# VH-VL binders against Ras and Rab interactor 2 (RIN2), part 2

Target 1, 92 residues: Ras and Rab interactor 2 (RIN2), of Homo sapiens (Human) (q8wyp3r787to878)
Amino acid sequence: FQNYLRVAFQEVNSGCTGKTLLVRPYITTEDVCQICAEKFKVGDPEEYSLFLFVDETWQQLAEDTYPQKIKAELHSRPQPHIFHFVYKRIKN

## First folded at step 10 (VH-VL; from s48 with heavy chain F103L)

Design k2
Fold by OpenDDE, look of step 12:
Structure k2 (fold): chain C 92 residues (1-92), chain A 122 residues (1-122), chain B 108 residues (1-108)
Amino acid sequence: as target 1 above (92 residues)
Amino acid sequence: QVQLVQSGSELKKPGASVKVSCKASGYTFTDYYMNWVRQAPGQGLEWMGWINTYTGNPTYAQGFTGRFVFSLDTSVSTASLQISSLKAEDTAVYYCARSKFYLGSGSYFDYWGQGTTVTVSS
Amino acid sequence: SYVLTQPPSVSVAPGKTARITCGGNNIGRKNVHWYQQKPGQAPVLVIYYDSDRPSGIPERFSGSNSGNTATLTISGVEAGDEADYYCQVWDSSSDHVVFGGGTKLTVL
């Protein structure tokens, strides 16, 4: 399993704004968010979180989750699922 | 409509074995993990582990290794829990509960079986 | 192992607001889920992902999670809300699902 994670910024269809991150399997969502904050140059990272968009549903990932484990699980599903990791603002 | 229907109550002697089944319907069986939860009389919920319904790989919680075996019959969308060498302390209600694909802290149980009472008595 | 702490019991008068707490070290970093269990019945999911509500669960049920405490809030408590309530998380260190000890909610 490749240690890359594609993360879109703000929205699922962010065009070329998405970035491919090097993320080891046991890197937490918290750490991924820190990487995203730097890569996307956000000035207020506390207002952002990592979201999973899958099956027409948005899920905010808790800080202690592992995005690569989630990705691996999704790829192991019997039916292919289109999913996106999205770094975006937390809705107030 | 999602349904998890478990097998009936069991009365066993110490040292015997029991197999509790959980038949799923109303959804794609292999799209969800199946979890097992134990509840001793008058006590709380205790997670026993889960099984990947697609791969068949089980994960057992600490304290539920050895005598406890998760299995599948995907042809009939059924998950099973087998307990061998039964002890009095195994007396409890056993629930099957589905959870979506593994999301770490995002794992929750949206549908439960009705529970199976297993009584171990000499 | 990770431990979730719930009060053994909570009492509330009808129409009032019940708050059931679930304590855990840095639980705010986790997703907390809540289940309702009535006598002789299987648990029912009432809150997931800290504050999301499944279809069929009344808006009176809400959840929050911050710091070391998650809270299930039931506003306008009804007699039918009398039940045991369990919080649940996943522990990354052990890769285990963990339930709280449960809270018996009594409607006076």
Scores: ipSAE 0.238, ipTM 0.835, lowest interface PAE 2.7, mean pLDDT 92
Fold by ESMFold2, look of step 10:
Structure k2 (fold): chain C 92 residues (1-92), chain A 122 residues (1-122), chain B 108 residues (1-108)
Amino acid sequence: as target 1 above (92 residues)
Amino acid sequence: QVQLVQSGSELKKPGASVKVSCKASGYTFTDYYMNWVRQAPGQGLEWMGWINTYTGNPTYAQGFTGRFVFSLDTSVSTASLQISSLKAEDTAVYYCARSKFYLGSGSYFDYWGQGTTVTVSS
Amino acid sequence: SYVLTQPPSVSVAPGKTARITCGGNNIGRKNVHWYQQKPGQAPVLVIYYDSDRPSGIPERFSGSNSGNTATLTISGVEAGDEADYYCQVWDSSSDHVVFGGGTKLTVL
């Protein structure tokens, strides 16, 4: 398992920035959201979630999912799909 | 268009074996896990497990280790379920259903086969 | 080991709203998917990721998930909605798929 996770922060008023997080291999989406709230300094973390953008679609990740496992599955193919993990507001 | 077409219904005696096939078309076969779901008469849906169609590695749900074997023939985009030493309790409809390979932790089944009825009777 | 609990049946008059519940410990932390199964047919996905509708599913189908309960809501129920409905999650602790026991919706 890798110890790094690239997460983009998408904000309506601020555009999009990214950070590479050093995380445990079995980190949950819930824990990633907590780290993102702190790293991106959001004041209302309950309004944000981690999303996966893959195959031109968005998917909100449930709190008990494992982003590193998802990343490993996406990388397991010879032609990996383009994907991004995005921390953004749930209603935008 | 995505299709999962299963083999025809089977009538078997106890102790026999059966192989249910599921032929996929309309998508990249190795980009989706193939799941097997059982439904006994008058009962609910029961997940039996899945097979990673890229690696061929199966995962069996609790209670489905042993007599149940998942296999692939990727040259014809086909997943198969073999049930050996059939018992009357194996009488059910067996479905194949696909899930995306990269969302195993959030998997859902967007396409299902039509189902194969296996009847085990003396 | 993760268990989803659904009521065995729900009855609703035509044009009214049906609510089908799916109970599980901390199910609000999971993505819940819902399937409709009519007699003699394969299941059909009607809601995924708690509240998203696949194409072809009318807007009167909706879903919610919080705490220990996920709910499938069908407003303006029609006779054609009569079916069995199953909730489903992926349980990360067992690395397995789990279905609820199913709910028979009767339109009377």
Scores: ipSAE 0.305, ipTM 0.836, lowest interface PAE 4.2, mean pLDDT 89

## First folded at step 12 (VH-VL; from k2 with heavy chain K100R L103I)

Design n6
Fold by ESMFold2, look of step 13:
Structure n6 (fold): chain C 92 residues (1-92), chain A 122 residues (1-122), chain B 108 residues (1-108)
Amino acid sequence: as target 1 above (92 residues)
Amino acid sequence: QVQLVQSGSELKKPGASVKVSCKASGYTFTDYYMNWVRQAPGQGLEWMGWINTYTGNPTYAQGFTGRFVFSLDTSVSTASLQISSLKAEDTAVYYCARSRFYIGSGSYFDYWGQGTTVTVSS
Amino acid sequence: SYVLTQPPSVSVAPGKTARITCGGNNIGRKNVHWYQQKPGQAPVLVIYYDSDRPSGIPERFSGSNSGNTATLTISGVEAGDEADYYCQVWDSSSDHVVFGGGTKLTVL
């Protein structure tokens, strides 16, 4: 069984790009980060994480969270929230 | 300003019941679950569960499924906790606290009610 | 049944740095939130998502989370910081909120 997750890749000196990932419903944030490291060809994956931008705020997602569950929860209300999943560097 | 205002303290005998109310203001009520947290005298915080303010569906933590009932009156943005067959061990401060409805990103409580002291003694 | 362990108390001199730990198996894989509770008052959120501050919380409050330990750090400690401090997570495997046992911070 297959589902899709849109993830933007953000790097400081380049434009934001996006890919739609083929994922299962119970994929963890940790697993999404692994897929993103491969798909976006980053050489230093330990310096990146998956972030959620929602309600004009950024949240670094913990490794044991479920992005597809977050997406479903955000879609569960009549007033849609604007949100993005973003794979980007963790600021040191 | 976001506010959660709880009903006043209660002094009860064993076997009675009590209803603690929590009135919300200053935000969109259905954007947040309402949580209930117990604190016995001199003890730490204990999560009792939550209620989905959009659907009205409660979820109870282990140990809070029998005598504890969460309910809503969305017309007045109010969540309630009812405790039946009160025991001396139910003596505690009961808090309401809100969390965002999209819990998969991590659940935290940004605003709390002032607490309601329920004292059960003979 | 995910468990968070905090020291029962921490003492620190005024102006020094307090560090309050929250231990849990692989807690670095979770988002940790911290609450301050002064005597007779409701808890107040001071740190969420490991290290973020809500509006109104001074910059001297900070947090970190790695491995099996999350830490709340309060620099320049003041008498007004005396309180109980609780860590909290959402445990995805149990769909439960878990609090630590609390730490009493004494400024002396």
Scores: ipSAE 0.397, ipTM 0.851, lowest interface PAE 3.1, mean pLDDT 89
Fold by OpenDDE, look of step 13:
Structure n6 (fold): chain C 92 residues (1-92), chain A 122 residues (1-122), chain B 108 residues (1-108)
Amino acid sequence: as target 1 above (92 residues)
Amino acid sequence: QVQLVQSGSELKKPGASVKVSCKASGYTFTDYYMNWVRQAPGQGLEWMGWINTYTGNPTYAQGFTGRFVFSLDTSVSTASLQISSLKAEDTAVYYCARSRFYIGSGSYFDYWGQGTTVTVSS
Amino acid sequence: SYVLTQPPSVSVAPGKTARITCGGNNIGRKNVHWYQQKPGQAPVLVIYYDSDRPSGIPERFSGSNSGNTATLTISGVEAGDEADYYCQVWDSSSDHVVFGGGTKLTVL
């Protein structure tokens, strides 16, 4: 595992900004969300979650998942996959 | 269209071996994990494990180590389950099932084979 | 090991709403998937990642997950909905896929 994770912050009417997080291999999605809330200065983090965009599909990652493992798995596949981790609001 | 076609029903004696095949079509075989799920008569679904179709690395659930072997023939997009030293309690329907999502993200099974009935009887 | 608990059976009249629960410790922190299985058939995915619906599955099927309980909701139940329903998760601690015990839905 690499010790970095690229996360994009998607906010309404403000576009997307990206940050590279220095994280341990077994960091959970919950932990990543906490880091994102802090780095992107989100005032209501309970309204946000980490999403995986891959193969033209959005997936909200559960709190107990491992983004770094997901990243490693995607890189290990024979076919290249374009993917993004996106910190954004949960739709109601 | 995605299809998983399994081999036919098997009737075996205790102590024998059986090999169930699962041929995949309609998608890139090596892009998805293949899972095996057992269902004893009148019982629920039981996950046996999965195999990485690209690396060939299997992961077996607790209780399915030793006598159970996952294998691949990627040239024909086929996954196989071999059960050795069959016991009466191995009598069940065995399903192969494709899982899309990746290690650490939570897997689900979007396509299933039709199932293979394995009956172990004296 | 992680355990998912489902009621053995649920009965509902046609046109009414059926709710099938799946209990698990902090299951709201996981992704829950649901399968429908009719007699003599392979399971069919009806809900994935708590509330997403595969193509071809009617909007009558919906899912929710919070706290210690995930719920599959079937509104406007039809006779054809009579089946066994299984919840399923991936347990990070064991790296195992776990199924619930299944719930038989009977349409009265």
Scores: ipSAE 0.428, ipTM 0.881, lowest interface PAE 1.8, mean pLDDT 92

## First folded at step 13 (VH-VL; from n6 with light chain N31H)

Design p3
Fold by OpenDDE, look of step 13:
Structure p3 (fold): chain C 92 residues (1-92), chain A 122 residues (1-122), chain B 108 residues (1-108)
Amino acid sequence: as target 1 above (92 residues)
Amino acid sequence: QVQLVQSGSELKKPGASVKVSCKASGYTFTDYYMNWVRQAPGQGLEWMGWINTYTGNPTYAQGFTGRFVFSLDTSVSTASLQISSLKAEDTAVYYCARSRFYIGSGSYFDYWGQGTTVTVSS
Amino acid sequence: SYVLTQPPSVSVAPGKTARITCGGNNIGRKHVHWYQQKPGQAPVLVIYYDSDRPSGIPERFSGSNSGNTATLTISGVEAGDEADYYCQVWDSSSDHVVFGGGTKLTVL
């Protein structure tokens, strides 16, 4: 696995900004969210989560999932999949 | 439409081998993992493992190593389960089921085969 | 190994609400999926990622997951809902898929 993870921060009225996180291969989504909260200076991280956008669908990642494994598997496919990790507010 | 069609029922003696096939259609075969699930008579669902339909790499659940072999024939979009040295306790319905290949997000089975009954009896 | 615990059976009168629980250690940190299986048939996905519903599944089916318990809720239960229901997760520690023991839903 690569030791980096590209995460976009989606905020209302602010658009999307991206950061490249240096993370270990087996970092959990929970840990990534903590890093994102810090990097993007989110004051209420309990209202945010990490989402995977792939194949025109959104998926909220559970805390115990592995974004780096997801990335690696998506890159291992014969046809490229466009995907994004997005840190954004959980819908009410 | 997505379909998984499995081979027919099997009746085998202990010690024999059986190969169950699962032919996929209606989607790109190599875009999904193929899983195998066993269900003994009157029992629950038991995950046996999955195979990467692109690389051909199988992952076997604990308890399903050795006698159980997953294989592919991608030219006909078919996954197969071979069980060798059959035992009476192998009597069950075996299902194939597809799942997303990015397992890091958790997997679920959106389409299932109709199941193949394997009966092992003396 | 990770274990999912379901009640062996749940009974409900027609028109009432059935709740089938799936217990697991910190299961709220996972995504839970649910399957319906009728006699002699293959399982059918009814809920995925805790609360998402596949196309064709009635809105009567809903799911929730928090803490140590996931719940499949079937409102306005019909006779046709009588079946076995299984919860399922992916365990990150073992990289294994795990099913619950199943719950027999009886419509009285």
Scores: ipSAE 0.749, ipTM 0.935, lowest interface PAE 0.7, mean pLDDT 94
Fold by ESMFold2, look of step 15:
Structure p3 (fold): chain C 92 residues (1-92), chain A 122 residues (1-122), chain B 108 residues (1-108)
Amino acid sequence: as target 1 above (92 residues)
Amino acid sequence: QVQLVQSGSELKKPGASVKVSCKASGYTFTDYYMNWVRQAPGQGLEWMGWINTYTGNPTYAQGFTGRFVFSLDTSVSTASLQISSLKAEDTAVYYCARSRFYIGSGSYFDYWGQGTTVTVSS
Amino acid sequence: SYVLTQPPSVSVAPGKTARITCGGNNIGRKHVHWYQQKPGQAPVLVIYYDSDRPSGIPERFSGSNSGNTATLTISGVEAGDEADYYCQVWDSSSDHVVFGGGTKLTVL
C-alpha cells in the first residue's frame, strides 16, 4: 500500500480523472508533482501542485511533505476519513 | 465549541514531581494529537513533544526525554504531563495545544489551553 | 535541528504596516504558521499554511513565504496588536515542530 498512491487530476471546467502511481514510501510531494506532470501530460507544471482534500477542506501540500506518510496516518484510524490527493492548478 | 482546560498552577520544591492535566471538549479527542509547549519566564515557546491520542504513543523533542512523561485518560478526554525530579529550570508556563493527527498537513495549533504555571523554588 | 530566526523586536506607528520576518533554510518548501501572544495569555493562531486566516482574524493580517523568508504582515496596525509573534513549521526530516524565537511588536 505504501508503494501506491492514488492521485486525482482536476482541470478547471472539464472534470477529473485518476491514476494510481507506483512510488517509494518516502517520496516527496515535489517528486509526486513531477510524476503527475508526466502522467497527466501537463504542459505548464509550475502552475500545479498536489493538494489533500480531507475533512471537507483543501490543503496545498508543501514540497517537502510525504504523501505516503499522510496516507498511512489517515488509514491508521478505525474511523473512516474520506480523503483524496488531487493534482490541480494552484489558483483554482 | 473546542476547549482545552488545564489544571491550576503549582508551587513545588526541587526534587518533587508535578502533573499538569489538560481536559479537552467540543471535538473528537482521538482525531488530534495533544502537544505540550513550554515557556520559561521571559522566553519564547519551546515544543516539548506530542502524544498520539489514539495509540497513546508519545514523541518527545530533544531534551525532554527522561523526566517528562506524557499520558492520556481517554475516558475523560484528558492528556497529562508529568515532570519528575523538578529543578529550578523547570519553572515555566506549560501549555497543551492540539494538532491534526495527519502530520505535515495539520501540524499547526489551532487551540491552546490557558497554561499552567509551575514554579520550582527552595 | 531546523532553526527559525526572527528579529527580537519591531516598532511601528499606529495605522502603519508591520512586517515580521521568519528566516529558515529553504523555508519556502515548508508551510509556516503564525501565533500572537499577548502578556499573560496563551498564544492564538493568526495565520496558517503561510497565508490562510482562521475565522475571526481580521484581513489586515496576511502572510507570505518564499525562498528563505516567511513574512507576517499587519497593515493598519492598532494598539491591540501589541504582542509577541511566533512563526512555526513542522520539519519533515526530524518529525519535529519548530518555533521561531519570537518578535515583540511595539505600537508607538
Scores: ipSAE 0.328, ipTM 0.841, lowest interface PAE 4.0, mean pLDDT 89

## First folded at step 15 (VH-VL; from p3 with heavy chain T55Y)

Design q5
Fold by OpenDDE, look of step 17:
Parts: sequence; C-alpha cells; structure tokens
Structure q5 (fold): chain C 92 residues (1-92), chain A 122 residues (1-122), chain B 108 residues (1-108)
Amino acid sequence: as target 1 above (92 residues)
Amino acid sequence: QVQLVQSGSELKKPGASVKVSCKASGYTFTDYYMNWVRQAPGQGLEWMGWINTYYGNPTYAQGFTGRFVFSLDTSVSTASLQISSLKAEDTAVYYCARSRFYIGSGSYFDYWGQGTTVTVSS
Amino acid sequence: SYVLTQPPSVSVAPGKTARITCGGNNIGRKHVHWYQQKPGQAPVLVIYYDSDRPSGIPERFSGSNSGNTATLTISGVEAGDEADYYCQVWDSSSDHVVFGGGTKLTVL
C-alpha cells in the first residue's frame, strides 16, 4: 500500500477542499477522521465521518475499516473506477 | 426490478454432491458481491462467504472451506454453490444474497434469493 | 472471531414499542444492519448503516448503534411484525460477515 490517502472535505453550501494525508497502510477510518478533523479544523468532529464515493454511490465507512485497503482494492480493478474519500457531515 | 432466483429443492444421500444456482436479474451482475448464507432447520443465519463477481475470487467463511465451492457463470448472471461429500449436518436452506462490491462495512444484503432447501438423508 | 449477541425472544403487545438489542464488542465502531425473517420466507433488509431505512420499510422501524449495543426499535407494533430479527456486521479484522443469533419477536 501507498502511504498517501487523498481526502476531500465537504461542507454544506461550500466547495470541496482536498488534502493528501500521509498515513500508514493499516490506519483505521477512525484515525483518518481524527487526522481530518485536525487538518480541516473541524470544531464538531463527532458530526463528521469518512465517506467513499464510488460508482455514483455514497458509503459511510465504519470506524474500524481500512481506507487504504479499500483504495488498494479499487486500484486493482482492470477497469478504472473513479472514487473519492470524502470527509463530511453525517446525515440525520 | 432486482431478482435473485435460486434452483429448486434437493434431496441427496450422504457422500453425494449438490449444486445450488442463483440467477440474478434486474441489475449489473458484476457490480455486486454474491453471498451465500446457510440456515439449518430452526437455527439462525450463517454467512458462508462471498464471491467477487468481477474477478471470480471466492472468500469462504471459517468452517466452510474444502467441501464448499463458489462459482460463477457471468454469461447468464448466475452464481452457484457446490457442496461435495454431503453430510446430514448440511441439511439446511441456502440463500444467495447480493452485497456492495467493495470491502467495507457497507456489506449488507439488500436482495435475497428465495432460498434452496437441501436435505441430506440416508 | 467477532460475536453478536441477541436476546432469543422479545414479546410485545400490539401498538406498543419493541426493542431488539444486538450486543458486540465496540459494535458502535461498526455499521449494523437488520433483517426481518418471517416463517418460510427469505430475510428482508429493514435497517442498514445503523439507522437507514430501505424504501418500502415503514417508518415504525428505526435503528441506533453506540458503544457495545445496537438496537432495532419497532414502534406501534402490528401483528404482521411477528418474525425473527437478525443483526449483522462486517468484521474488518477477519473480513467476515457476522450475524447475530436472531430474536423472535412475538406480538401478544
């Protein structure tokens, strides 16, 4: 696995900003969220989570998942897939 | 509409083999994992594993290695479960169910087959 | 291996609220999904991602998940809600799907 994870920050009614995170291969989604909260200066991190956007579908990642593993899987597919890791608010 | 249609009931002797099929329709077959779930009479649901319909790679749950084989015929959008060397304890209803096509907690089963009863009796 | 624990049975009177729990170590760190299974039928997804409801599932069904317990809540219970209910997670450490033991909901 690469030690880089690209994450976009999405705010309501605003554009997305992205950052490339230097993370270990088996970092958890929970840890990534903590990094995102710090880097994007989120004041209420408990209302945010990491989402995967792939194939026109959104999926919220559980805290104990491995985003780098997910990325590796998606990159391994013969056909290119456009996907994004997005740090955004959890819907009620 | 999404449908998973499984093959009919099976009655087998111990030591025999059985192949249960699951034909998918109403969606792109290779966009979802196909899962197999076993339910013994009066018992709960037991995940047997899944198969990556894009690559054809199976993943078997602990306890379902060896005699259990997942396979695909993508030309007809069909997943199959083969059980060899059948035992009485294999008597159960077997379900196929689709799940999202990536590793993650999003692996829930939104559509299920109707189930196939396999009875192993001497 | 990861284990989910459900009560074997829950009884509720019509019109009342049923709560079915699913216990697991730090289950709040996972997403929990719920299935309804009536006798002789295949399971039906009723809640996914802890609290999301599939189309066609009544608003009476809701879910929550925190700490070590996930809960399926059925308000205004009807006779037709009598069924077995299973919780389910994906365990990242083993890459296995795990079901709870199931809970039989009886409507009195």
Scores: ipSAE 0.497, ipTM 0.893, lowest interface PAE 1.0, mean pLDDT 93
Fold by ESMFold2, look of step 17:
Structure q5 (fold): chain C 92 residues (1-92), chain A 122 residues (1-122), chain B 108 residues (1-108)
Amino acid sequence: as target 1 above (92 residues)
Amino acid sequence: QVQLVQSGSELKKPGASVKVSCKASGYTFTDYYMNWVRQAPGQGLEWMGWINTYYGNPTYAQGFTGRFVFSLDTSVSTASLQISSLKAEDTAVYYCARSRFYIGSGSYFDYWGQGTTVTVSS
Amino acid sequence: SYVLTQPPSVSVAPGKTARITCGGNNIGRKHVHWYQQKPGQAPVLVIYYDSDRPSGIPERFSGSNSGNTATLTISGVEAGDEADYYCQVWDSSSDHVVFGGGTKLTVL
């Protein structure tokens, strides 16, 4: 349902770690980034953002977007698109 | 090789109807919403709304909820705009433009049709 | 109801830098896209997601977005850059696409 969001954490030279976040349905990308900074214990949160990986392309999500709405849109098709929300550095 | 090819320009009288078509090729038609954008002579771009090409449900911008109808024929990858009860104020170039179906990440228009000029005059 | 404001015109000498602004309340929290439209032609995407260039757009086109202002920057301006330029956002609160009013770039 709409209260959970799976987010991967990607760090240079480390694998990916994932967590399922319990969030409100209308949480913003900005708020998700705040939660991720705490959950993944990053020391420099201003250097990170939430990204969407879909269709072989990375897209940095703008702060006032709604990840749960994006998830619902991607699930609106019978054949699911493969996608990931990834908390990672803005510059790799 | 993405293309959006629109039907030819039209000259109409007030009170008539017009249908502008937009045929898509070179991509999976149902993976992109089709948008309609109006540009009156000497004016800027005005978003009219979009149609979900998988489910066929339209969304109209404010001011376009009456005489304007978006439709599809997915068997030929074609979106259409029908304008009824034409007025002189409907004189404009009408563009189709595609955007990805997951619009919540930020919608932008990477491909546009060539435009269809509709002229409404007595 | 979200509004984007652009200057109606900008003039720049050949070889200089043009800056076209797009103002909006907290526009830095949104992604801004830019289109070039030459007379009698359809718009062409020149910048998306604030600063990304589609294939075929020269590097002298760049973009930025922070606070209440997004800017399209064209360095080394050429006569062929003369066109109307539109900024555009998708407003997540209203589920509407919004265009700026357009800026006519004149190279003189």
Scores: ipSAE 0.453, ipTM 0.878, lowest interface PAE 2.6, mean pLDDT 90

## First folded at step 17 (VH-VL)

Design r1 (from q5 with light chain H33Y)
Fold by OpenDDE, look of step 17:
Structure r1 (fold): chain C 92 residues (1-92), chain A 122 residues (1-122), chain B 108 residues (1-108)
Amino acid sequence: as target 1 above (92 residues)
Amino acid sequence: QVQLVQSGSELKKPGASVKVSCKASGYTFTDYYMNWVRQAPGQGLEWMGWINTYYGNPTYAQGFTGRFVFSLDTSVSTASLQISSLKAEDTAVYYCARSRFYIGSGSYFDYWGQGTTVTVSS
Amino acid sequence: SYVLTQPPSVSVAPGKTARITCGGNNIGRKHVYWYQQKPGQAPVLVIYYDSDRPSGIPERFSGSNSGNTATLTISGVEAGDEADYYCQVWDSSSDHVVFGGGTKLTVL
C-alpha cells in the first residue's frame, strides 16, 4: 500500500478542499477522521465521517474499516474507477 | 430490475455432490460481490463467504473451507456453489446475495436469490 | 470471532412499537444492517447503514446504533410485520460477514 491518502473536505458554505495525508497502510477510518478533524480544524468532529464516492454513489465508511485497503482494491481493477474519499458532515 | 434466480431444489445422498447456480440480471454482474448464505431448517442465517465476480477470487468463511467451492461463469452472469462429499448436516436452504464491490462498509445484501433447498438423505 | 446477540423472540400488540436489539462489542463502530424474513421467503433488507431505509420499506421501520447495541424499531406494528429479523455486520479483523441469531417477532 502507498502511504498516501487523498481526502477532500466538504463544507456546505465553503466548498471542497483536498489534502494528501501521510498514513500507514493499516490505518482505520476512525484514525483518518481524527487526522482530518485536526487538519481541517473541525470543531465538532462527532458530526463528521469519512465517505467514499465511487461510481456516482456515496458510501459512509464505518470507523473500523481500512481506507487504504479500499483504495488498493479500487486501483486493482483493470477498468479505471473515479473515486474520492470525502470528509463531510453526517446527514441527520 | 435486479434479479437473482437460483437453480431448483436438490435431493442428494450422503457422499454425493451438488452444484447450486445463481443467475444475475438487471445490473453489471462484475460490479458486485456474490455472497452465499446457508440456512439450516429452523435455524438462522449463516454467511458462507463471497466471490469477487471480476477476478473470480473466493473468500470462504470459517467452517466452509474444503468441501465448498465458489465459481463463476461471467459470460452468463452466473455464480455457482458446489458442495462435495455431502453430509446430512448440509441439508439447508442456500441463498445467493449480492453486495458492494469493496471491502468494508457497504457489505450488505440488497438483493437475494429465492433460495435453493438442498436435502441430503439416505 | 465477532458475535452478534439478539433476543430469540419479541412479542407486541398491533399498533404498538416493537424494538429488536442487536448486541455486539463496540458495534457502534460498525455499520449495522437489518433483514426481515417471512416464512418460506428470502430475507429482505429493511435497514442499511444503521438507519437508512431502502425504497419500498415503510417509515415505520427505523434503526439506531451506538455503543454496544443496535436497535431496529417498528412503530405501529401490523400483522404483516410478523417475521424473523436478523442484524448483520462486517467484521474487519476477520474480514467476515456476521449475522445475529435472529429474532422472531410475534404480533399478538
Scores: ipSAE 0.585, ipTM 0.910, lowest interface PAE 1.0, mean pLDDT 93
Fold by ESMFold2, look of step 18:
Structure r1 (fold): chain C 92 residues (1-92), chain A 122 residues (1-122), chain B 108 residues (1-108)
Amino acid sequence: as target 1 above (92 residues)
Amino acid sequence: QVQLVQSGSELKKPGASVKVSCKASGYTFTDYYMNWVRQAPGQGLEWMGWINTYYGNPTYAQGFTGRFVFSLDTSVSTASLQISSLKAEDTAVYYCARSRFYIGSGSYFDYWGQGTTVTVSS
Amino acid sequence: SYVLTQPPSVSVAPGKTARITCGGNNIGRKHVYWYQQKPGQAPVLVIYYDSDRPSGIPERFSGSNSGNTATLTISGVEAGDEADYYCQVWDSSSDHVVFGGGTKLTVL
């Protein structure tokens, strides 16, 4: 089976666009960020990271985390939580 | 308001068993794993493992895969730690602590029980 | 197998800044969490996601994490800050929680 991860891209002064990425089950957040930098053609990838929005809160995902595992965990319950993966700038 | 209330302290002889309970309130019990953390007298914190509160399957840290059993009674939002064949080395404070069920983004303990002291001596 | 190393103790004069380190291989790729434990009490979360503070934790508590070192910084140290401080990570490769050995902060 093919594995997919939906990622929204958020840029300053623009809306949010999304792409569905074809990824391995054990892809790391660091690797997802690399794919996103290429797909969304950002010139300064060190200023971006992958974020999780869930339970009305944001968190920056650490590089050695596994987005597909997070997705599977959030879908493991009968009443699924609303969540989004968002590739966006890291604020200073 | 989230609370984790543990059972009272225990004085036991070597070879006996003990059961420490942790009753949760103020949140959806199955949205958080229950963790157990040991602290021997004068020592640091040692993670013993967790139990998935929705499915009931435990995960034990290295060194805790024998005499230690995690269990649940979800009808009363209670997690329990049972220690069999008690040794003097089991003398410690035992804490329960919750972590979110989606651990792929990291696991941390925002609320802890007050601790239960288990003393094993002859 | 992942190991976190903390100094056993740190002493700081009242009003000065305490820095408590937590060493780990590539710890900057992980999120670090910090707990304060006063004598006879359960630990309390003081920093999560490297640098965020839970509600009720004063702003003089801050955290950083890069490379092989995470640091808990307590500015304007008060006598009430005397406690043991533990760093903790989630090791995604083993699905294990790892604590540092703890640091006793003494306000002298």
Scores: ipSAE 0.573, ipTM 0.898, lowest interface PAE 1.9, mean pLDDT 91

